# Ledger of designs, part 15: VH-VL binders against Cytochrome b561, DM13 and DOMON domain-containing protein At5g54830

Target 1, 109 residues: Cytochrome b561, DM13 and DOMON domain-containing protein At5g54830, of Arabidopsis thaliana (Mouse-ear cress) (q9ffu6r31to139)
Amino acid sequence: SSLIGHESEFKMLQHQLRGVFTVVDDCSFRVSRFDMLSGSEVHWWGAMSSDFDNMTNDGFVISDQKLNQTFKNSSFIVRLLGNVTWDKLGVVSVWDLPTASDFGHVLLS
Short names: E, the ipSAE of ESMFold2; O, the ipSAE of OpenDDE; V2, 0.75 times the mean of E and O plus 0.25 times the DockQ between their complexes.

## First folded at step 9 (VH-VL; framework fv_ciduvectamig_arm2)

Design K4 (from J3 with heavy chain S33R D62R R103S, light chain R56Q; at its last look DockQ between E and O 0.06; V2 from the best seeds 0.00; counts 0 for: pae E 9.8 > 2, placed apart)
Fold by OpenDDE, look of step 9:
Structure K4 (fold): chain C 109 residues (1-109), chain A 121 residues (1-121), chain B 110 residues (1-110)
Amino acid sequence: as target 1 above (109 residues)
Amino acid sequence: QVQLQQSGPRLVRPSQTLSLTCAISGDSVSSNRASWSWIRQSPSRGLEWLGYTYYRSKWYNRYAVSVKSRITVNPDTSRNQFTLQLNSVTPEDTALYYCARGSYYWAFDYWGQGTLVTVSS
Amino acid sequence: QSALTQPASVSGSPGQSITISCTGTSSDVGSYNYVSWYQQHPDKAPKVLLYYVSNQPSGVSSRFSGSKSGNTASLTISGLQAEDQADYHCSSYTSSSTLVFGGGTKLTVL
């Protein structure tokens, strides 16, 4: 993927979400200096665009990792689900399902 | 605790605009954990969700298809309330109208006292 | 969007278990777990019984339980009591970012 090596900071929206997003390979990305206050049911979320309708109706879980805790300056690798590829993603979000809330996201152009 | 207090006229003439207000206490209309909906109830149609206003860094509104062309749900942060405006009413809009808070998982956990609005000439 | 389909009425004797179905489509109940159930007594506003298919708010009896399969959600009331006589409504989030209610079910305790 042409996104390999892509690095950007998360756009903070809620829950003090901060961090650096880095595409590592065709099926994983790295999160560094990751801060987040816990939500209800928080997931790595993907969609083609960051608008609310698209995020809510066309978004999907992109990892089996649950973000159901508070993070403080954390760093880890996230692996995409087998059926998820970078070409299907225009945005990667930290998404709280119960409240349909975007805590923060990166745009993959 | 959260409390919703409704106000507005109970009689509206056909083709006029139905207007209701829902005053919020114990929570904020701009809460990032809630949505604010209008719901009506009638014997013929049961409970019918009409629309909501929703704040997540910006305001969002969604309306039921059945009333989308005639409805407006507006927040008022200065008074911590939200309103319903339903234009061009007909007798079919006669119903008991509720305001309600949508909490986690899109469940309505707090309701106003209800306002019976009759559309009649 | 059309209302979710519920039986118009159900009945049961005290101590029995009854189930109320709520059938939607792949655009609502079939796509999301954001299904809620409400109890409504005469001249009262609806009260939430279950959220997210099967979760009980504080203060709600454990006699109320919920499940979902395909496009159909179900509310089960075990150990039926006289005070359970009421109207019951289901709701669901939709793929249009809207909410929809069922037609309601009148429960009579015999």
Scores: ipSAE 0.016, ipTM 0.672, lowest interface PAE 7.2, mean pLDDT 91
Fold by ESMFold2, look of step 9:
Structure K4 (fold): chain C 109 residues (1-109), chain A 121 residues (1-121), chain B 110 residues (1-110)
Amino acid sequence: as target 1 above (109 residues)
Amino acid sequence: QVQLQQSGPRLVRPSQTLSLTCAISGDSVSSNRASWSWIRQSPSRGLEWLGYTYYRSKWYNRYAVSVKSRITVNPDTSRNQFTLQLNSVTPEDTALYYCARGSYYWAFDYWGQGTLVTVSS
Amino acid sequence: QSALTQPASVSGSPGQSITISCTGTSSDVGSYNYVSWYQQHPDKAPKVLLYYVSNQPSGVSSRFSGSKSGNTASLTISGLQAEDQADYHCSSYTSSSTLVFGGGTKLTVL
C-alpha cells in the first residue's frame, strides 16, 4: 500500500490519549509513546471520515486487540482484522463503543 | 417526531424524595444513538446537568458530582420512559426541571416541557 | 465541576454581528469538540443552535456560527434580528464523562 510509512500523532480528544501512529505494512500499524487513561470498552476503530454520524453509523472495529487498561509510554504493533485494508480507512480512532466517544484519532490523508 | 412529556409532583417537602417521569414518543429509551438526561434551571445556578442514562449493549449512568450521592436516573423500556429520583431534597433543589434527549454529539436536541418543582414546608 | 464562563450580557443593533464567548478549561472545552450552544426565549425550553463546535441543525438560521480556540468557544450571530433577543447557553463534555453548562448570556437587541 502507498500508505506504508505514513506517520502522524493522535489528535487528543479525551482520556489523555497521546501517541504516534505509523503504518507498518498492509495489515498492521505501530503505536509509539502511547498514553491513555482507561475507558469502558475501548476499541481500535476505523471510518472514512471523522464526522460523528459517519463514525457511529459506518465505522467498524479494525483490530481484535482491546484497549482495556491504562497505557503509559507504551509501544506495540496493532494487527488489522483480516477483512480490513488501508483503502477502507480515512480515520483510525481509539473509540469507546458504549459511550460512542472518540478518545482521539489520526487522519489518513 | 421525538416528543418528551414530563409528569410528577410540583410540591415536595424538605428531606423527601423528588420523583419525575419523562415519557418518550418517536424514539426508544434504549436507542443506541441517544442518551437521556435530567437538567434543571434556577435563577441562581442557571442550567445544571444532573445525570443521564443510556443503552449501548448495556445500561450506563453518569451523575453530576454535586448530586451524585442523592440521584438516580432509571430507564423503563416497557413504558418507554425514564425517571428522576432525587433524595433528601432541600429548598436549594427548587428549580424548573427538564428531561432532554442527548445526541451522539452530547447536545440536547429535544427537551420536555419543564416541571417547576418547589421544595417547601 | 468546571463552570463555563460566559459574559452575563451582550447587546447589539439590528443588522450587526455579535460574539458570545464560552471559556472552560483543558478538562472540557480545551480537550473536546463536544461543545454546543442553546437559545432560550422567555418561558420556553432551550433550543440547540450549534453542536460539535460549529455544526448547525436543520431549521437553524445560517446567521449562527461557531468556533473554538484553546479553552474558549465562540458563538457569532450575524445580521441581528429582534427575534434573536434571548438567553444563550453553552455546554461541554468533560473528562469525567459528565456535562457542564455556562452561566448564560442575555442578548439584548437594541
Scores: ipSAE 0.009, ipTM 0.624, lowest interface PAE 9.8, mean pLDDT 88
ESMFold2 (binder alone), look of step 9: mean pLDDT 93; pTM 0.954

Design K5 (from J4 with heavy chain A35S, light chain S96D; at its last look DockQ between E and O 0.51; V2 from the best seeds 0.00; counts 0 for: pae E 8.9 > 2)
Fold by ESMFold2, look of step 9:
Structure K5 (fold): chain C 109 residues (1-109), chain A 121 residues (1-121), chain B 110 residues (1-110)
Amino acid sequence: as target 1 above (109 residues)
Amino acid sequence: QVQLQQSGPRLVRPSQTLSLTCAISGDSVSSNSASWSWIRQSPSRGLEWLGYTYYRSKWYNRYAVSVKSRITVNPDTSRNQFTLQLNSVTPEDTALYYCARGRYYWGFDYWGQGTLVTVSS
Amino acid sequence: QSALTQPASVSGSPGQSITISCTGTSSDVGSYNYVSWYQQHPDKAPKVLLYYVSNQPSGVSSRFSGSKSGNTASLTISGLQAEDQADYHCSSYTSDSTLVFGGGTKLTVL
């Protein structure tokens, strides 16, 4: 994938989300210096674009790791679910399911 | 278009359980982009959101804190509907009850016809 | 009576612009853009006018616009028309994963 090595900072929208996103290989990414205040049920979320309708109507969970705690200066690897590939992703978001809320995201374009 | 059709009793005695059903056409109760809410309206409280159910890889429910101890909202995928059960009702639960479809960021874009429920002794 | 404060009534003449306020707290309107507005005619279910502060669903007139500043969201109706006479409700999601409505505003077109 041409995205391997892509690095960007999360755009913060809510819950003090901060961090650096790095595509590591075809099935994983790294998160560095990750800060987040806890939400209700927070997931790694993917969509083709960041517009409201696309995020909500056509977005999907991209990893089985849930983000149900407060994070402070954390670094870790996140593995994509087996059916998820980088060519199906224009955006990666930290998403709270019960509130349908984008805590912050990176654009992969 | 999406349509929501309500059914259920209009008179309930105090201490009983209020049960209402909302049948969905034009969408699926398991839609990954929707939530399914119950909302009531009375002169004393205006509009009051009671709770919802939604499907995102699994089923979730959330309820208003004021009714959380008494309420259940359940989906039924085989009938493409969702239900409200409100236990231990009192006359203060008398209201016009609506079901509604919500989207992320909380636009309720489709509403049922409303069911006026009277709780009286 | 409600978690969000709206004026009980507002009035205007045809052709005027009017605004309806919806004031919450930092735990709802102040921290999140999950604000929606509904129009309700007598004996009818509410109809969504705006969501996410300012977004219009298909079929809603561009005369309805929304904004937010601090803990207060606002609905503006430009070019007021007789059919705009109705009740108007705001709603917001909260940090407790719940939803609250304002008390409602009766708009009278004079």
Scores: ipSAE 0.008, ipTM 0.618, lowest interface PAE 8.9, mean pLDDT 87
Fold by OpenDDE, look of step 9:
Structure K5 (fold): chain C 109 residues (1-109), chain A 121 residues (1-121), chain B 110 residues (1-110)
Amino acid sequence: as target 1 above (109 residues)
Amino acid sequence: QVQLQQSGPRLVRPSQTLSLTCAISGDSVSSNSASWSWIRQSPSRGLEWLGYTYYRSKWYNRYAVSVKSRITVNPDTSRNQFTLQLNSVTPEDTALYYCARGRYYWGFDYWGQGTLVTVSS
Amino acid sequence: QSALTQPASVSGSPGQSITISCTGTSSDVGSYNYVSWYQQHPDKAPKVLLYYVSNQPSGVSSRFSGSKSGNTASLTISGLQAEDQADYHCSSYTSDSTLVFGGGTKLTVL
């Protein structure tokens, strides 16, 4: 993918979300200096665009990692689900499922 | 083309269980872009949301406080439908019941035809 | 879980602009933008007019607009027409991950 090596900071929206996003390979990305206040059912979320309609109606979980805790300056690798590829993602978001809340996201396009 | 078709008895005796089914066509009950709700309407209480079910990696269910102790909303993936069970009904449960699809940030864009359920002895 | 507060009825003449309020609490309208508005004609199911406070689904007239301030959401109908005579309902997501409707407003076009 042409996104390999892409690095950007999360846009903070809620829960004091901070961090750096880096595409590592075709199926994983790294987050570093990751901060987040605990939410409810928080997951890595993907969508083609960052508009609210697309995020809510056409978004999907992109990792089996759950983010149901508070993070402080954390760093780790996140592996995409097998059926998720970078060409399907214009946005990667930290997303609370029940409330459809975007804690923060990165734009890939 | 999404369509919701309701079915179930229109008369229920007090203390019995009200049961309704909403058959879905044109969408999936396990769609990751929809929620499925039951809503009732009466002249005295207007529109009243009762509960929903939806799938986002797992099933989520929520119920209105007013009926929480008596209500169950269940999906049926095999038949692509979802059901309403309301236990221990009273005449206050008499209403026009709707099933509805939730999209547009929890807005309801498709509705069933409605089922008037009367609770009477 | 009480209903959101709407005026029981509003009226206006053709061509006028009217506003219907929907007042909730900090646990619903005040905390979330998941506010929707519905139009309901007699013997019909409700039809969604607005979602997420002010967004219009396709096919909905631009005469319908929405806003929110504090715990109160508002539906504005401009250029009132006879066909707008109907009941109007608001709804909101809540902090308990539930939904709640308003009491409904009957709009009469004079």
Scores: ipSAE 0.024, ipTM 0.699, lowest interface PAE 4.2, mean pLDDT 91
ESMFold2 (binder alone), look of step 9: mean pLDDT 92; pTM 0.943

Design K6 (from J3 with heavy chain D62R R103P; at its last look DockQ between E and O 0.05; V2 from the best seeds 0.00; counts 0 for: pae E 9.5 > 2, placed apart)
Fold by OpenDDE, look of step 9:
Structure K6 (fold): chain C 109 residues (1-109), chain A 121 residues (1-121), chain B 110 residues (1-110)
Amino acid sequence: as target 1 above (109 residues)
Amino acid sequence: QVQLQQSGPRLVRPSQTLSLTCAISGDSVSSNSASWSWIRQSPSRGLEWLGYTYYRSKWYNRYAVSVKSRITVNPDTSRNQFTLQLNSVTPEDTALYYCARGPYYWAFDYWGQGTLVTVSS
Amino acid sequence: QSALTQPASVSGSPGQSITISCTGTSSDVGSYNYVSWYQQHPDKAPKVLLYYVSNRPSGVSSRFSGSKSGNTASLTISGLQAEDQADYHCSSYTSSSTLVFGGGTKLTVL
């Protein structure tokens, strides 16, 4: 993927979300300096567009990692689900399921 | 537009189970963007969120600590409705009960008409 | 879990601006922006006025605005009208992944 090596900061929207997003390979990305206040049911979320309607209607979970805790300056690798590829993702979001809330995201264009 | 219609008994004896139903129109109980809550209101306790149910690939529930041990919120996809069950009621459970759509950013945008439930011998 | 603290009542004359406070703790209002405000007329269900501190749903007058500082959220009603006479409730998400309401405020338009 042409996204390999791509690095950007998360856009903070809520829950004091901070961090750096880096595409590592075709099936994983790294987050570093990751901060987040705990939510309800928080997941890595993907969609083609960051538009709210698209995020809620066409978005999907992109990792089996749950983010159901508070993070402080954390760093780790996130592996995409087997059926998820970068060409399907225009945005990667930290998403709270019950409230349909975007804590923060990166745009992959 | 979304409409919520409540039904159920308005009188419950102590130690019995309070049961209410909320019928949904204009939306789906299994909507990927909606959650369905029960909230009650009384002069002594004001508004109180009780719990909700929502579908995101599977069903989830969350309940308020104050009623967690006694409460069940269940969806019914066949009838497009959701229910409230509150076990072992006491007079303290006397209140005006609302069903509502939410949370959306933890706000509730559509409400049922309310059902006054009195717990009395 | 204790309710958020609101004044029991506030009053104002038509055309005036009034503010209703909603005070919580660092476990709710102080940490999260999931603060909502509701208007409730007698024998009616609450109606959402603001969500996420200051956002208005469609159809809600621009006379209603919200803010938050520290552990206190505020609802401001400008250009007070007779129809604004109602009860007003605040709510907030909590660190326990639950919701808490305020005690409610009765607004009287003089």
Scores: ipSAE 0.021, ipTM 0.731, lowest interface PAE 4.0, mean pLDDT 92
Fold by ESMFold2, look of step 9:
Structure K6 (fold): chain C 109 residues (1-109), chain A 121 residues (1-121), chain B 110 residues (1-110)
Amino acid sequence: as target 1 above (109 residues)
Amino acid sequence: QVQLQQSGPRLVRPSQTLSLTCAISGDSVSSNSASWSWIRQSPSRGLEWLGYTYYRSKWYNRYAVSVKSRITVNPDTSRNQFTLQLNSVTPEDTALYYCARGPYYWAFDYWGQGTLVTVSS
Amino acid sequence: QSALTQPASVSGSPGQSITISCTGTSSDVGSYNYVSWYQQHPDKAPKVLLYYVSNRPSGVSSRFSGSKSGNTASLTISGLQAEDQADYHCSSYTSSSTLVFGGGTKLTVL
């Protein structure tokens, strides 16, 4: 994918989310210097655009790796679900499903 | 404390529009902590979620794929109720229809009494 | 037909524990903890027993418990009582941002 090597910082919206997002290959990305206060049920979330309506109504889980703890200066690799490809994503968000809340996101365009 | 009271016709002709109303007491249809769903039940299909509406700074709707082209769920804040409109009904739409409240959009803690709707000539 | 697979029926004797399964896919039960269980007696609306896999609303007996492993959620009823004889339904959130129900399980108390 043309996105391999793409690097961006998360836009913080809540829960002290910080970190650097890097596309590693066709099926994974890296998160570096990641900070986040825990939420209720937090997922790696994808959508085509960052507007609230699109995120809420047409967004989807992009990885089975759960975000169920507080993170402090953490670095790790996140693998995309097998049916998820970079061409289907304009946004990657750290999303709390019960509250429909965007903790922060990166734009892939 | 929360109560949902359903009303609407029990017989609808094929190709017509099925319309049901759910009146809410003990809560507000515009509550930021709730969603409002229509769910139906038939012997052949069991329980089937049809769609919901909810308010989070503005109104949102989501509908089951199987009915998305025919369904509308509308809130009415002035009457504290919400409605189901299902267009172009067939006998396969014959079912017991429930309205339901969910504190989250995936769970339903209060249900209406049910309205059995028959679609036939 | 049903998006989530439940056994059509299950039976148990008073005092026993029984478990009802609800099997979906990686696109619903496997990806989300937004799984709920409902009890339905004849001619009554469903009543929520559990939500978020295992959370009990106030007023629901602690005899009802829930769990999830992989694509399968489970409802366990311990200390089975005659009044537990009912239909039991599971539901899950899906990756299409919709909700689906299982086909239902009739529990017979022997």
Scores: ipSAE 0.007, ipTM 0.597, lowest interface PAE 9.5, mean pLDDT 87
ESMFold2 (binder alone), look of step 9: mean pLDDT 91; pTM 0.936

## First folded at step 11 (VH-VL; framework fv_ciduvectamig_arm2)

Design M1 (from K2 with heavy chain R103Y, light chain S95R; at its last look DockQ between E and O 0.10; V2 from the best seeds 0.00; counts 0 for: pae E 7.7 > 2, placed apart)
Fold by ESMFold2, look of step 11:
Structure M1 (fold): chain C 109 residues (1-109), chain A 121 residues (1-121), chain B 110 residues (1-110)
Amino acid sequence: as target 1 above (109 residues)
Amino acid sequence: QVQLQQSGPRLVRPSQTLSLTCAISGDSVSSNSAAWSWIRQSPSRGLEWLGYTYYRSKWYNRYAVSVKSRITVNPDTSRNQFTLQLNSVTPEDTALYYCARGYYYWAFDYWGQGTLVTVSS
Amino acid sequence: QSALTQPASVSGSPGQSITISCTGTSSDVGSYNYVSWYQQHPDKAPKVLLYYVSNQPSGVSSRFSGSKSGNTASLTISGLQAEDQADYHCSSYTRSSTLVFGGGTKLTVL
């Protein structure tokens, strides 16, 4: 994908979310210097746009890797689920499902 | 600065409906970072959360088990307010009623002035 | 709603530290860090002292601190002052997407 190598910082909205997002290949991205205070049921979340109605109604889980803990200056690879491709994503968010809350996100388009 | 201003009757007869209104200034009832709660206080139960409404692309409501069958909390975006409706009241519903904003982390950072409601014949 | 248990009263002398406990269950205090503490003086609405277990809102004295272990959260007030005489309440978000309060604690400054 033409997004490979794309790098941006998470826009922080809550839970002290920080970090650098880097597209590694067609099915994974890296997060670096990742900080986050724990939530209730936090997921890697994708949608076409960052507007709140789109993220809530048309957003979807993009990885099954766990975000159930507090992170401090962490770096790791996140693998997209098999049905998820970069062309379906305008935004990647750290999303708390039970409260429908965006902890922070990056824009890809 | 956020302010919550309560209004509504202070005396309600048993079996009738208790209705209170909380007007919001300095924030929106449809804010995607807030939830709007009713909380009451009595000597026998202390503080008791009753329910909230909030908007996160659609409206959500949750209610305490103790009142779930009798309560409705409704937003009114055109007036920037939210209401409590508690049906079939008894003297056990006599309490000081507060509205409050639940901001991020579900902390209640702004409270209304309180309305003492007496349920009596 | 789940019960959050607080002591009915505590007391301390000026300058001392006191701790108020708030014990819930694995479905509330044990599930999330959405635990808050409120101070309430007579005839006043409650005022938030701490949220997310230990975070202090702007304008709240650093003498108020919080912690959590398992199903129990704690509020510690250091350097007690006469103005700290008040009721103190804890709250927690629950797995049922509800909120619960403790029974309240009356703090007497001797």
Scores: ipSAE 0.029, ipTM 0.696, lowest interface PAE 7.7, mean pLDDT 88
Fold by OpenDDE, look of step 11:
Structure M1 (fold): chain C 109 residues (1-109), chain A 121 residues (1-121), chain B 110 residues (1-110)
Amino acid sequence: as target 1 above (109 residues)
Amino acid sequence: QVQLQQSGPRLVRPSQTLSLTCAISGDSVSSNSAAWSWIRQSPSRGLEWLGYTYYRSKWYNRYAVSVKSRITVNPDTSRNQFTLQLNSVTPEDTALYYCARGYYYWAFDYWGQGTLVTVSS
Amino acid sequence: QSALTQPASVSGSPGQSITISCTGTSSDVGSYNYVSWYQQHPDKAPKVLLYYVSNQPSGVSSRFSGSKSGNTASLTISGLQAEDQADYHCSSYTRSSTLVFGGGTKLTVL
């Protein structure tokens, strides 16, 4: 993917979300200096655009990692689900599913 | 605990505007988790969702197609409340009106006490 | 958008199990698991009974369960009791980012 090596900071929206996003390879990305206050059911979320209607109606979980805790200056690798590819993603979001809330995201396009 | 207190006229003349207010306590109208809704109930139409307002980094409004051309749902952050305006009412708008909080998975977990609004000459 | 379709009424005897259906379209019930059920006693506001098809809020009896297949969600009440006599309403989120209710079902306990 042409996104390999792409690096950007998360846009903070809620829950003091901070961090740096880096595409590592075709099926994973790295998160560093990651801060987040715990939510309800928080997931790595993907969609073609950051528009709320699109995020809510056409977004989907992109990793089996659950973000069900408070994070403080954390760093880790996230693996995409087998059926998820970068061409399907215009935005990667930290998404609270029950409340349809975007804690923060990166734009890939 | 969350509480919703409704207020407004109970009698409205045809062609006039129906106006109701829902005061919120125990939560914020600008909560990033809630969708503040108006719902009405009548024997002929059952429960009918009318519309909501909610804040997700910016304000959003969505309305039911049946009333979209006549309805306005507005938040008031200074008073921590939200309002309903329904223009050009007819007797078909006679119903018990509820305000409610849409929350976890879009479920309505808190409701106002209800306001019976009668449209009559 | 039209209301979700529910049977107007259902009845059962104490101890029996009854099921109430809620049929929508591919644009609501068929698209999402954002289906909720509400119990409403006379002169009371509706009370959330189930959310996200089958999840129970705290304080709700385990006798109430939910499922979904295709465009139809179902509420099952087992071990029917007199206190279960009420109106039951389903709701669903839609692809238009709106909410829609069913027509409601009156449950009579014989």
Scores: ipSAE 0.754, ipTM 0.920, lowest interface PAE 0.8, mean pLDDT 95
ESMFold2 (binder alone), look of step 11: mean pLDDT 93; pTM 0.950

